VH-VL binders against q7v2x8. Designs and how they scored, part 5

Target 1, 220 residues: q7v2x8
Amino acid sequence: MKLILRGIANEFIKSFSFKNFEIDQNFFDKLITKEAPAAANLITENEKINSYELAKLKLILEKHFIKLSNIYSNNRETVLSGKSLKINSTFLKIKDLENQLPLDPSYLKKDILHKGTVRSGDRISSNGDLFIIGDVNPGAIISANNNVYVWGKLFGIAFAGKNGNKNASVASLYLNPLQLRICEIVAIGPKEKPKGQHPEIAILEDNKIIIKPYFLNQNL
Key: E = the ipSAE of ESMFold2; O = the ipSAE of OpenDDE; V2 = 0.75 times the mean of E and O plus 0.25 times the DockQ between their complexes.

## First folded at step 8 (VH-VL; framework fv_cosibelimab)

Design S30
Fold by ESMFold2-Fast, scan of step 8:
Structure S30 (fold): chain C 220 residues (1-220), chain A 120 residues (1-120), chain B 112 residues (1-112)
Amino acid sequence: as target 1 above (220 residues)
Amino acid sequence: EVQLVQSGAEVKKPGSSVKVSCKASGGTFSSYAISWVRQAPGQGLEWMGGIIPIFGIANYAQKFQGRVTITADESTSTAYMELSSLRSEDTAVYYCARESEWTGYYFDSWGQGTLVTVSS
Amino acid sequence: NFMLTQPHSVSESPGKTVTISCTRSSGSIASNYVQWYQQRPGSAPTTVIYKNNQRPSGVPDRFSGSIDSSSNSASLTISGLKTEDEADYYCQSYDSSNQGWVFGGGTKLTVL
């Protein structure tokens, strides 16, 4: 049995087992600090999983702002349990379970423009650049395969370069995030608030996140 | 700080049913799993089943399937356990317990217990 | 489907160390986390160990838990034994196959 965590830009594959009943805080803490998945697919083989255990998994995932989107199983009772929870559930033979991956390449290059406040509990992910016109509150998570631009104040968690792009950046009119990530590099928010209301940009240099003022290119 | 407060002791006749309540206060109710555990006089702990209130989904131990029904009312933050077709061997203290916020790997809060006596 | 087997009783003098075992009848003890609950006469149980070896806030460091895969057992160890430790102790683990909780039969600890 596998739990495939899928963001809009990235797919994360995590081995998971109800046989071990191993879903713990450390599993999700590592995901929050290193990754920002938006959804999950559950792939199970012949095991029968009842609706209570699937509901518990759904609840744990939703508390971490992850939607349990699809269940693929070679057990018809497990599929029925998933359907009872309004989860898209599909019966598949074992050989076909090995190849359950997102297949729509159109979503791999899509920039997203979001207008409005991103509130605590909200998650937005992009396969290209992510543009926010509004504030990102504490408890919100935003992520992009390439760059993250916040035309407002950034107080939540921002993740750029999810697909290994080390040239990715995070820019905001007021950069005071709880956590900042570029590729695999993580920076916790600054101890002091920015004293100026000047736009800043975070970039990766020498494998470290560097924050500097963001200005228009002088050579228009 | 979460406190689970259970309903008072009950004396029932064989063949009847009993419904025990468990009211949560001082914390979140709906998104925590609530289990029911019984203990016959001088005996050990026995899990009966549980419920996830926000989804209204319950699960029962095989021994009690067909006789136990666990429900929850989110508006009153109260879980219920109803046991039907009572026998003398159902005489026990019945506990509700809340599973931890993460994974459900332990019971982090317990009710005070409700004594149910089944006698003719 | 499995059973968790504990000794019915253990006894030890104050200040000494006692260990209570919890043996799984089928499947690996390490397949699922093991919890330990303390129950004093007339009281509801309270957690002393969770996730094999973790202590809740307020539980003294005299209480510790461990797993031994070779004997297929979990153990609760109480060092510096005190009179107030006298209680029944229950281990608990999750049965993934039957999708439910299993308790051990309980161990009565006497401090004398």
Scores: ipSAE 0.330, ipTM 0.705, lowest interface PAE 3.4, mean pLDDT 81

Design S31
Fold by ESMFold2-Fast, scan of step 8:
Structure S31 (fold): chain C 220 residues (1-220), chain A 120 residues (1-120), chain B 112 residues (1-112)
Amino acid sequence: as target 1 above (220 residues)
Amino acid sequence: EVQLVQSGAEVKKPGSSVKVSCKASGGTFSSYAISWVRQAPGQGLEWMGGIIPIFGIANYAQKFQGRVTITADESTSTAYMELSSLRSEDTAVYYCARESYDWLGYFDSWGQGTLVTVSS
Amino acid sequence: NFMLTQPHSVSESPGKTVTISCTRSSGSIASNYVQWYQQRPGSAPTTVIYKNNQRPSGVPDRFSGSIDSSSNSASLTISGLKTEDEADYYCQSYDSSNQGWVFGGGTKLTVL
């Protein structure tokens, strides 16, 4: 069985599985406070969970301000248990249960916010998003499992989407890197430097890195 | 810390019912599960069932299905265990115990026990 | 359904170490946490070990718990045995199939 945590605004934050159907204070203490989950969906296969067991799970989640919103199960008794607790509960066959799982589940993330210049020879790596408030000089290497955002000039090497996130991006106020990488795709820096100073974002699209300008202002 | 105080000893005739109470004080009652465990003279511990007061949901051991009813009154912070169709083999000390806040948590607080004697 | 089997009785001298086993008859002992309760005559049980090896506040570090998957058993170990340790000891675990708690038969510890 899996418990899919949803963030505020209905974004997925985390996915986890129970070991021996146990959740405890240590698990919840490790959650990211900034994106604290507000809701959870429970997905079970053949496990039979009665109304008492489910009520205990509901109670522990609510103690941590998480609402148990939906139950999807291939066990009809588990579905009935959910309905008895007024939880939206749906019977699904095994193949359909997998459609309820996020395609790219994420666990605990460690975002990094760095303030200051990243100098030649420096390396900063993040397991989540990486935010730099400052310039990244030639010879510096910055990397993240998700997105790389440079609130400054990017002249070094930037690597986003480590560990396979093809939706990752690299953005900067002045994007002129020696090298960009998103997942396994590598791009050499622009042939000509940006005209003037305006923010740009690099995205992986159809197995190629493309660079687009930001929308900086609304001209009505 | 929660303290569980049970009702006093009872003597009952075969075929009657007994209702034992368990009052919680000093801690939160409604959001914790309360279990009932019995122990016949000279014998081991036997789980009978439990209740989560805030949801009004009870669960019973298969052996006691149909004979035991566990209820709770949140206004008085009291859980009850009623056992019907009493037989001499129901003579035992009956304990209430609070389950810890963890999912399937251990029994972290116990009542003092209530002796129920079933005899003619 | 499973049973938790404990020896009926164990005895040992003061200052020595005693170990009480709790063997699960079906399914892995590691599939659910094991708790240990101490009961002195005329008293309600009290927890000495929870979650296999955790000790509640106030329980001496002489008490420890362990799991041995090869013998499919949990063990309660009491070192530096004292006369006040004389009691009945019960293991407990959750039966997910029957959706309820199971207690072992209990072990009478005599210190002499």
Scores: ipSAE 0.541, ipTM 0.829, lowest interface PAE 1.7, mean pLDDT 83

## First folded at step 12 (VH-VL; framework fv_cosibelimab)

Design K5 (at its last look DockQ between E and O 0.52; V2 from the best seeds 0.00; counts 0 for: pae E 3.0 > 2)
Fold by ESMFold2, look of step 12:
Structure K5 (fold): chain C 220 residues (1-220), chain A 119 residues (1-119), chain B 112 residues (1-112)
Amino acid sequence: as target 1 above (220 residues)
Amino acid sequence: EVQLVQSGAEVKKPGSSVKVSCKASGGTFSSYAISWVRQAPGQGLEWMGGIIPIFGIANYAQKFQGRVTITADESTSTAYMELSSLRSEDTAVYYCARESYWGDYFDSWGQGTLVTVSS
Amino acid sequence: NFMLTQPHSVSESPGKTVTISCTRSSGSIASNFVQWYQQRPGSAPTTVIYRNNQRPSGVPDRFSGSIDSSSNSASLTISGLKTEDEADYYCQSYDRSNQGWVFGGGTKLTVL
């Protein structure tokens, strides 16, 4: 078994393996990190785990303020056990488990919150929403499966709805991108620079990218 | 220090059911697993099952699956074990036990409840 | 699916040392922690060893536990035997394959 630890902003912290539900101080010493974990995902291969066993792990993690958020397993009984505990539980074949575990520890990450400027030459890609607190400079490329929000000036390239979500949007405080993409539709940036320093949102209507004023009743 | 106080001895007829209670005091109840262990006269200890009260998740030994039901009431800090379709070989002392903080051993035991099954 | 096998009884004189074995029938004894419980006549069990070799508070240091992977067994050792040690002793471990707790058959310790 493997735990993948994430922080309060869903950022990857670390992963480690454990066996036989040996939960003691040594096990929890591995949980102590500079960034204090807030969530954990459990990855198992070829292990039949009942709801009581998962509940014991969940109980100990929650006593230490770590939410057991997701279970990924190639064992259907283990997935059912996780669902009985109201834990998001997904069946994955061995090939998908192996590819995720060794190659990309962030594979299960969805939303990304990025604080700071995205500089020229940088690329950020989210499997969910992408939130940027900062500017996106020319030559930067940001993308998301869902929405892109830039709390700052967007000058680079933004790609929302990357996996086919036609309801995706791109919003920023100063929407002056080099290029916008929503789903498969591409538009070049506006001919004239934005005025009035008010937020704008780009959406897809009738297979066409439309830019509108974006009025937010509450802060992000 | 947690104390587990069980309900009193019972005499039951074959085919009936028994429900034994285990009330916890002087410690945390909901976030500790509670197990049930029985001991027939002159015999050893036999684990029957357990429950994690805060989640309401029970686990049962294979031998007792279908005959035993373990529940917990967080508001009264009480766990229950109900054994149905009683037979003479179910005559035993029934113990509740609280698992440790880490869930790796039984750190507190109730006094035991004698259940006698006879006609 | 495993059983824990203990000798039915052991005897030893006061002041001496006794060792009670607990042999796991299949899979490694090291796969899961082993606990030891003492049960005096007419009383509920109490823990004397947990996590192979740890003593709960109040258990004298003449009680010790160990694991031997080569014999696939755990041992409870009681040194400086006292008449108060006369009791039944049970080992316990978790069975991952059956997903439940397993007790050994118990060992009656007689101090005479």
Scores: ipSAE 0.541, ipTM 0.829, lowest interface PAE 2.4, mean pLDDT 86
Fold by OpenDDE, look of step 13:
Structure K5 (fold): chain C 220 residues (1-220), chain A 119 residues (1-119), chain B 112 residues (1-112)
Amino acid sequence: as target 1 above (220 residues)
Amino acid sequence: EVQLVQSGAEVKKPGSSVKVSCKASGGTFSSYAISWVRQAPGQGLEWMGGIIPIFGIANYAQKFQGRVTITADESTSTAYMELSSLRSEDTAVYYCARESYWGDYFDSWGQGTLVTVSS
Amino acid sequence: NFMLTQPHSVSESPGKTVTISCTRSSGSIASNFVQWYQQRPGSAPTTVIYRNNQRPSGVPDRFSGSIDSSSNSASLTISGLKTEDEADYYCQSYDRSNQGWVFGGGTKLTVL
């Protein structure tokens, strides 16, 4: 189980893992932070917790002026237990626990590897590099703090260097984006692209986006 | 120092019900779970169930499910255990016990209440 | 679900060391804390060990607890045995699968 401690403004304070019914002084020590937490979210994976057990946890937290605000679990019984205690409880699949919850930044993958087609309406953003194994269709938006790599066809919108990294690049096996953005510079893809397919990389040079063949060399 | 004081001995007929009380003094009541444990003559300890008074949430051992009811009155700092459909084998000393601050062991016990079931 | 098994009785002379075992039937003994309770005749139980090896205030250091994962058992050890140690001793642990507290069968300690 994971407990995410939050402040009064719902800001992230701290997270830690623990086992049910191993709540002791060590658990309390983990609750001690410079900033007094006001709320906690419980994330459980493959853990069945009954209402009484959950009530015990709730009791301990409340003794320390921490409200158990949310429960996220892939176990239906745990969710029901939470609801019985009037705790906001949500059933989530494991994959969604990692992607949809405001977790500890430490759980946020800086670099993202996405396998599959990014479809219209989809948005993928990375705080590091973004790797796409597949096509990025028109209407899709992909972004990264650093580099974007699309091992497929890029037809959507790609944004590299979203944190101002001027060395950020967008590379693809077939680069035909609707729009490219590197930092603050925006370029629109040509309406007509040659039929030949070769890897290309978009980089920022002299405050302009230039596209060139992507050669694997040490100076790139 | 917390003290748990239980109600007096009971003599009951088979098929009847008994309700034992456990009053806490000298400490907080609502924020501690209370459990009930019984001990038949010459036998070991057997957990029956417990309650968290502040939430009014109780749990029961499967053996007693449907026959035992555990309640708590925060205003009087008293927990109750009611056992229905009494049988001769229910003859035992019944203890209330307070769970520790963290709820990981029993840190205080009542003096016990003898319940005798006889025809 | 699990059971805790204790020997029915143990005996030892004053001044000696005695060990009472508590074996868990299924699951790891280390999965949940083990407690030990002392019960003298005609009295309510009292805690002598909690969380495997912790002593409450007032319990002599002659009392110690341990866990052995290899045998899947907990042990209560009483050194420097005194006549006042004569009592029934019960181990306890929480069973999540059974959603309740589980006691061992109890061990009668006789001081010879």
Scores: ipSAE 0.814, ipTM 0.926, lowest interface PAE 0.6, mean pLDDT 91
ESMFold2 (binder alone), look of step 12: mean pLDDT 93; pTM 0.941
OpenDDE, look of step 12: ipSAE 0.796; ipTM 0.930
ESMFold2, look of step 13: ipSAE 0.476; ipTM 0.809
ESMFold2 (binder alone), look of step 13: mean pLDDT 92; pTM 0.938

Design K6 (at its last look DockQ between E and O 0.23; V2 from the best seeds 0.00; counts 0 for: pae E 2.9 > 2, placed apart)
Fold by OpenDDE, look of step 12:
Structure K6 (fold): chain C 220 residues (1-220), chain A 119 residues (1-119), chain B 112 residues (1-112)
Amino acid sequence: as target 1 above (220 residues)
Amino acid sequence: EVQLVQSGAEVKKPGSSVKVSCKASGGTFSSYAISWVRQAPGQGLEWMGGIIPIFGIANYAQKFQGRVTITADESTSTAYMELSSLRSEDTAVYYCARESYWGLGFDSWGQGTLVTVSS
Amino acid sequence: NFMLTQPHSVSESPGKTVTISCTRSSGSIASNFVQWYQQRPGSAPTTVIYRNNQRPSGVPDRFSGSIDSSSNSASLTISGLKTEDEADYYCQSYDRSNQGWVFGGGTKLTVL
């Protein structure tokens, strides 16, 4: 399942399962909002959630000032559970679950600063620049209308220039993504990369993604 | 700190029912689940069931299904456990405990209520 | 469904270290967090370990918890044993299949 967090600060999707719900409690404990109360949508695929389990999730979210606003599921029992808790719950076919928009852009700040590791299954998107202080693990997806900065290791998927900005870039202290996308151009990262670590930046040049060292300005 | 205060000891006849109360103070009541655990003399802890007061959703151990009813009153921050068709084997100290969502265990316990079932 | 099995009793002298095991009968011990409760005679249980190895405030660092996947067991270790540590100790974990809490049988710790 996916928990889509909608707030002023960011667009964030957390993938988890109730099979590992207890383990994911650590994630929820760290779920802090510095802004107004946020909302979340739950998208579940092929997962049965009973009323008691869903109630626990709802309580945890509310404790962190997150309202569980909508549930979308292809499991009828999950939908019924949601309704029993007075949560707007909708049954959808699998093909339609992925079409649910995670966030209304009107709720997002232009630029986003995210602190922490972006784990497998997680997604973060910005309508401006996206800056990550932390690692982006394999299976994670980050995106921005403009530039993506990862102040850590980038092993997941990064997408810059969502709105067609050809000057968009992806920079990281250690750039080893599974996939890079700048506008419509896609590059697949190598399976193996040298152990040496230095900042790199990916840019578009002649409609190709090129990667080069990202050096600090010596005159500053 | 959250405190759970339970009702006093009970002496019951076989076949009767008992209702034990657990009042919470010093913290939030509705945002946590309350569980009931019993302990027969000289025996271990046995989970009976629990409730999420804010939603009125309860779950029960299979052993007690149909015989135990757990309820909660948010206005008084009190949880209740009613056990019917009492038997001598139901003689035990009954505890209420608050389930900690951050700890995924019980972080607060009532003082216990002794229920004695005897003819 | 699973059960948690503990030794019935353990004993040790003050100042020594004791370990109480809690073995899960089925499924991985790592699938759900394990808690440990201390119960002194005539008193309600209190939490000494949660989430396998975390100590609540007020619990001394002499108490520690661990998980061993190879033996499918959790362990409570008490170092520098004190007379006040004499109590019954219970492990606990959540069984999602039954949607309920499972306690071990309890271990009586005697300080010699």
Scores: ipSAE 0.547, ipTM 0.804, lowest interface PAE 1.0, mean pLDDT 88
Fold by ESMFold2, look of step 12:
Structure K6 (fold): chain C 220 residues (1-220), chain A 119 residues (1-119), chain B 112 residues (1-112)
Amino acid sequence: as target 1 above (220 residues)
Amino acid sequence: EVQLVQSGAEVKKPGSSVKVSCKASGGTFSSYAISWVRQAPGQGLEWMGGIIPIFGIANYAQKFQGRVTITADESTSTAYMELSSLRSEDTAVYYCARESYWGLGFDSWGQGTLVTVSS
Amino acid sequence: NFMLTQPHSVSESPGKTVTISCTRSSGSIASNFVQWYQQRPGSAPTTVIYRNNQRPSGVPDRFSGSIDSSSNSASLTISGLKTEDEADYYCQSYDRSNQGWVFGGGTKLTVL
C-alpha cells in the first residue's frame, strides 16, 4: 500500500509504501515535512480492508490534521469500506493503480459542497466557503474560513471566518444554532426558537453578532 | 490516563444473554477503539471484537460472529458487549481495553467482569 | 489465521535473566508488531512491551523485547529478575488475514 500526501494547495509533498497498517506517531514524525500535509490518498492493490481498519486510519490521520480524501483500490470490498466512511473511493485495475501519480487536484477542494444531513458527531471544515444542502443536527460542528451557507435547518454549531475573516457570515433557511461563531466572536443559541419561516443571515457588526432576514438568493 | 470501569459480576443461565458495560473516564473515549477480551478460568486471553465509538463501527472475531454485539454510547462514554446464546464454556472474566494506536495493542484495561454461566 | 505459541511455564532465580518465546505458526513474525502483557494474579493485564521492543513509561529497562525472523518468533527478556515479576505473560499481534487480534497462550513465570 501507498499513502500520497498533499498540502493545502494540493501540491505533492511525499509518497511512501507501507505494509500491514501499523501507523503510529513515530511513523508520521519520519514522514511529515516542515509543512504538514492537508490531505492523503490511499492506494492499495488486492488488500482486503474493512471499514473498522479504514476508520482507524482515518482517525490517526485526522489526529495529525490530515484528511483521508481518496482511496484507490483493486479490491472491491476495500472500496465499499471507504464509501461507508464517506471517503471518495474508486475501484481501479492494477495497471491504473501503477499510473495514479500525480493525482487529480480536484479531490482537494477549497470550497466544500455537502449534500445531505450533517449528523451528530460529524465535523466538516472548509478552507473556503462551506455549502450544506440539508440540515445540521445539534451534535454536528461545521466551520469555514469564509462563509457558511445552510440550505436547510441549522441546529448545530457553526463557525465562520475561522482564520480571522471578520466579513464572514452564516446563513440558513432556519437559523437556530446551538452555538454560532464568526471570527473571534461567539454567541450561544437563542433562548426562544425562531417563530418565522424565513432565511436569516448572521454577520459581525461592531464586534457583535447580529441576525437579520436574508433577502438574497441562495446558491447550491 | 484513561480509566475503564466495568459493570459487576453476573450469573446467567445457559441460552440467555449478558450485557457488560465499560465506562471510560479521565481520557479520550470516542476516537479510540475499545476492544473486548475474555479469559476463561485457567486459560489465556482471547480477543472478541471492538468498536470505534465516534463511528459506531464494530468488528468481531470470527469465533463470536453472530453471538456478540458491541455498542457504544458517546454521551455516557460507555461501551457495551452483549453475548447471546450463553453456554457453560462462556464462563470467563470479560475485559474491555482501549487500543493505543492502530496495530500497537492496548494501553488501558478495565478491571474485568466475571460472567458465570450455570444451570 | 495464525497462532502464537508460548512455553507454558518458565522458572528462574532472582537476579538472573529469563527469556519467554512467542512463535508464530504461519506468516512472518515481522509482518505485524508484537506486544507483551504482564498479568499478575487477580489483576488485569498491563503492557510491558509494544512495537516489538518499546517500553511504556514506568516499565523498567530490564524488560526488553526482540523478534527473530529465522525462528519466526518474538522474545520477552527480563534481566535482574525480581520476585515482583512473578506473573503470566502474553504476547499479542494483529492478524491482517482475520482483521483482528491474536494472543499467545500465555507463560507462567515463577521466581524461585
Scores: ipSAE 0.450, ipTM 0.788, lowest interface PAE 2.9, mean pLDDT 85
ESMFold2 (binder alone), look of step 12: mean pLDDT 92; pTM 0.942

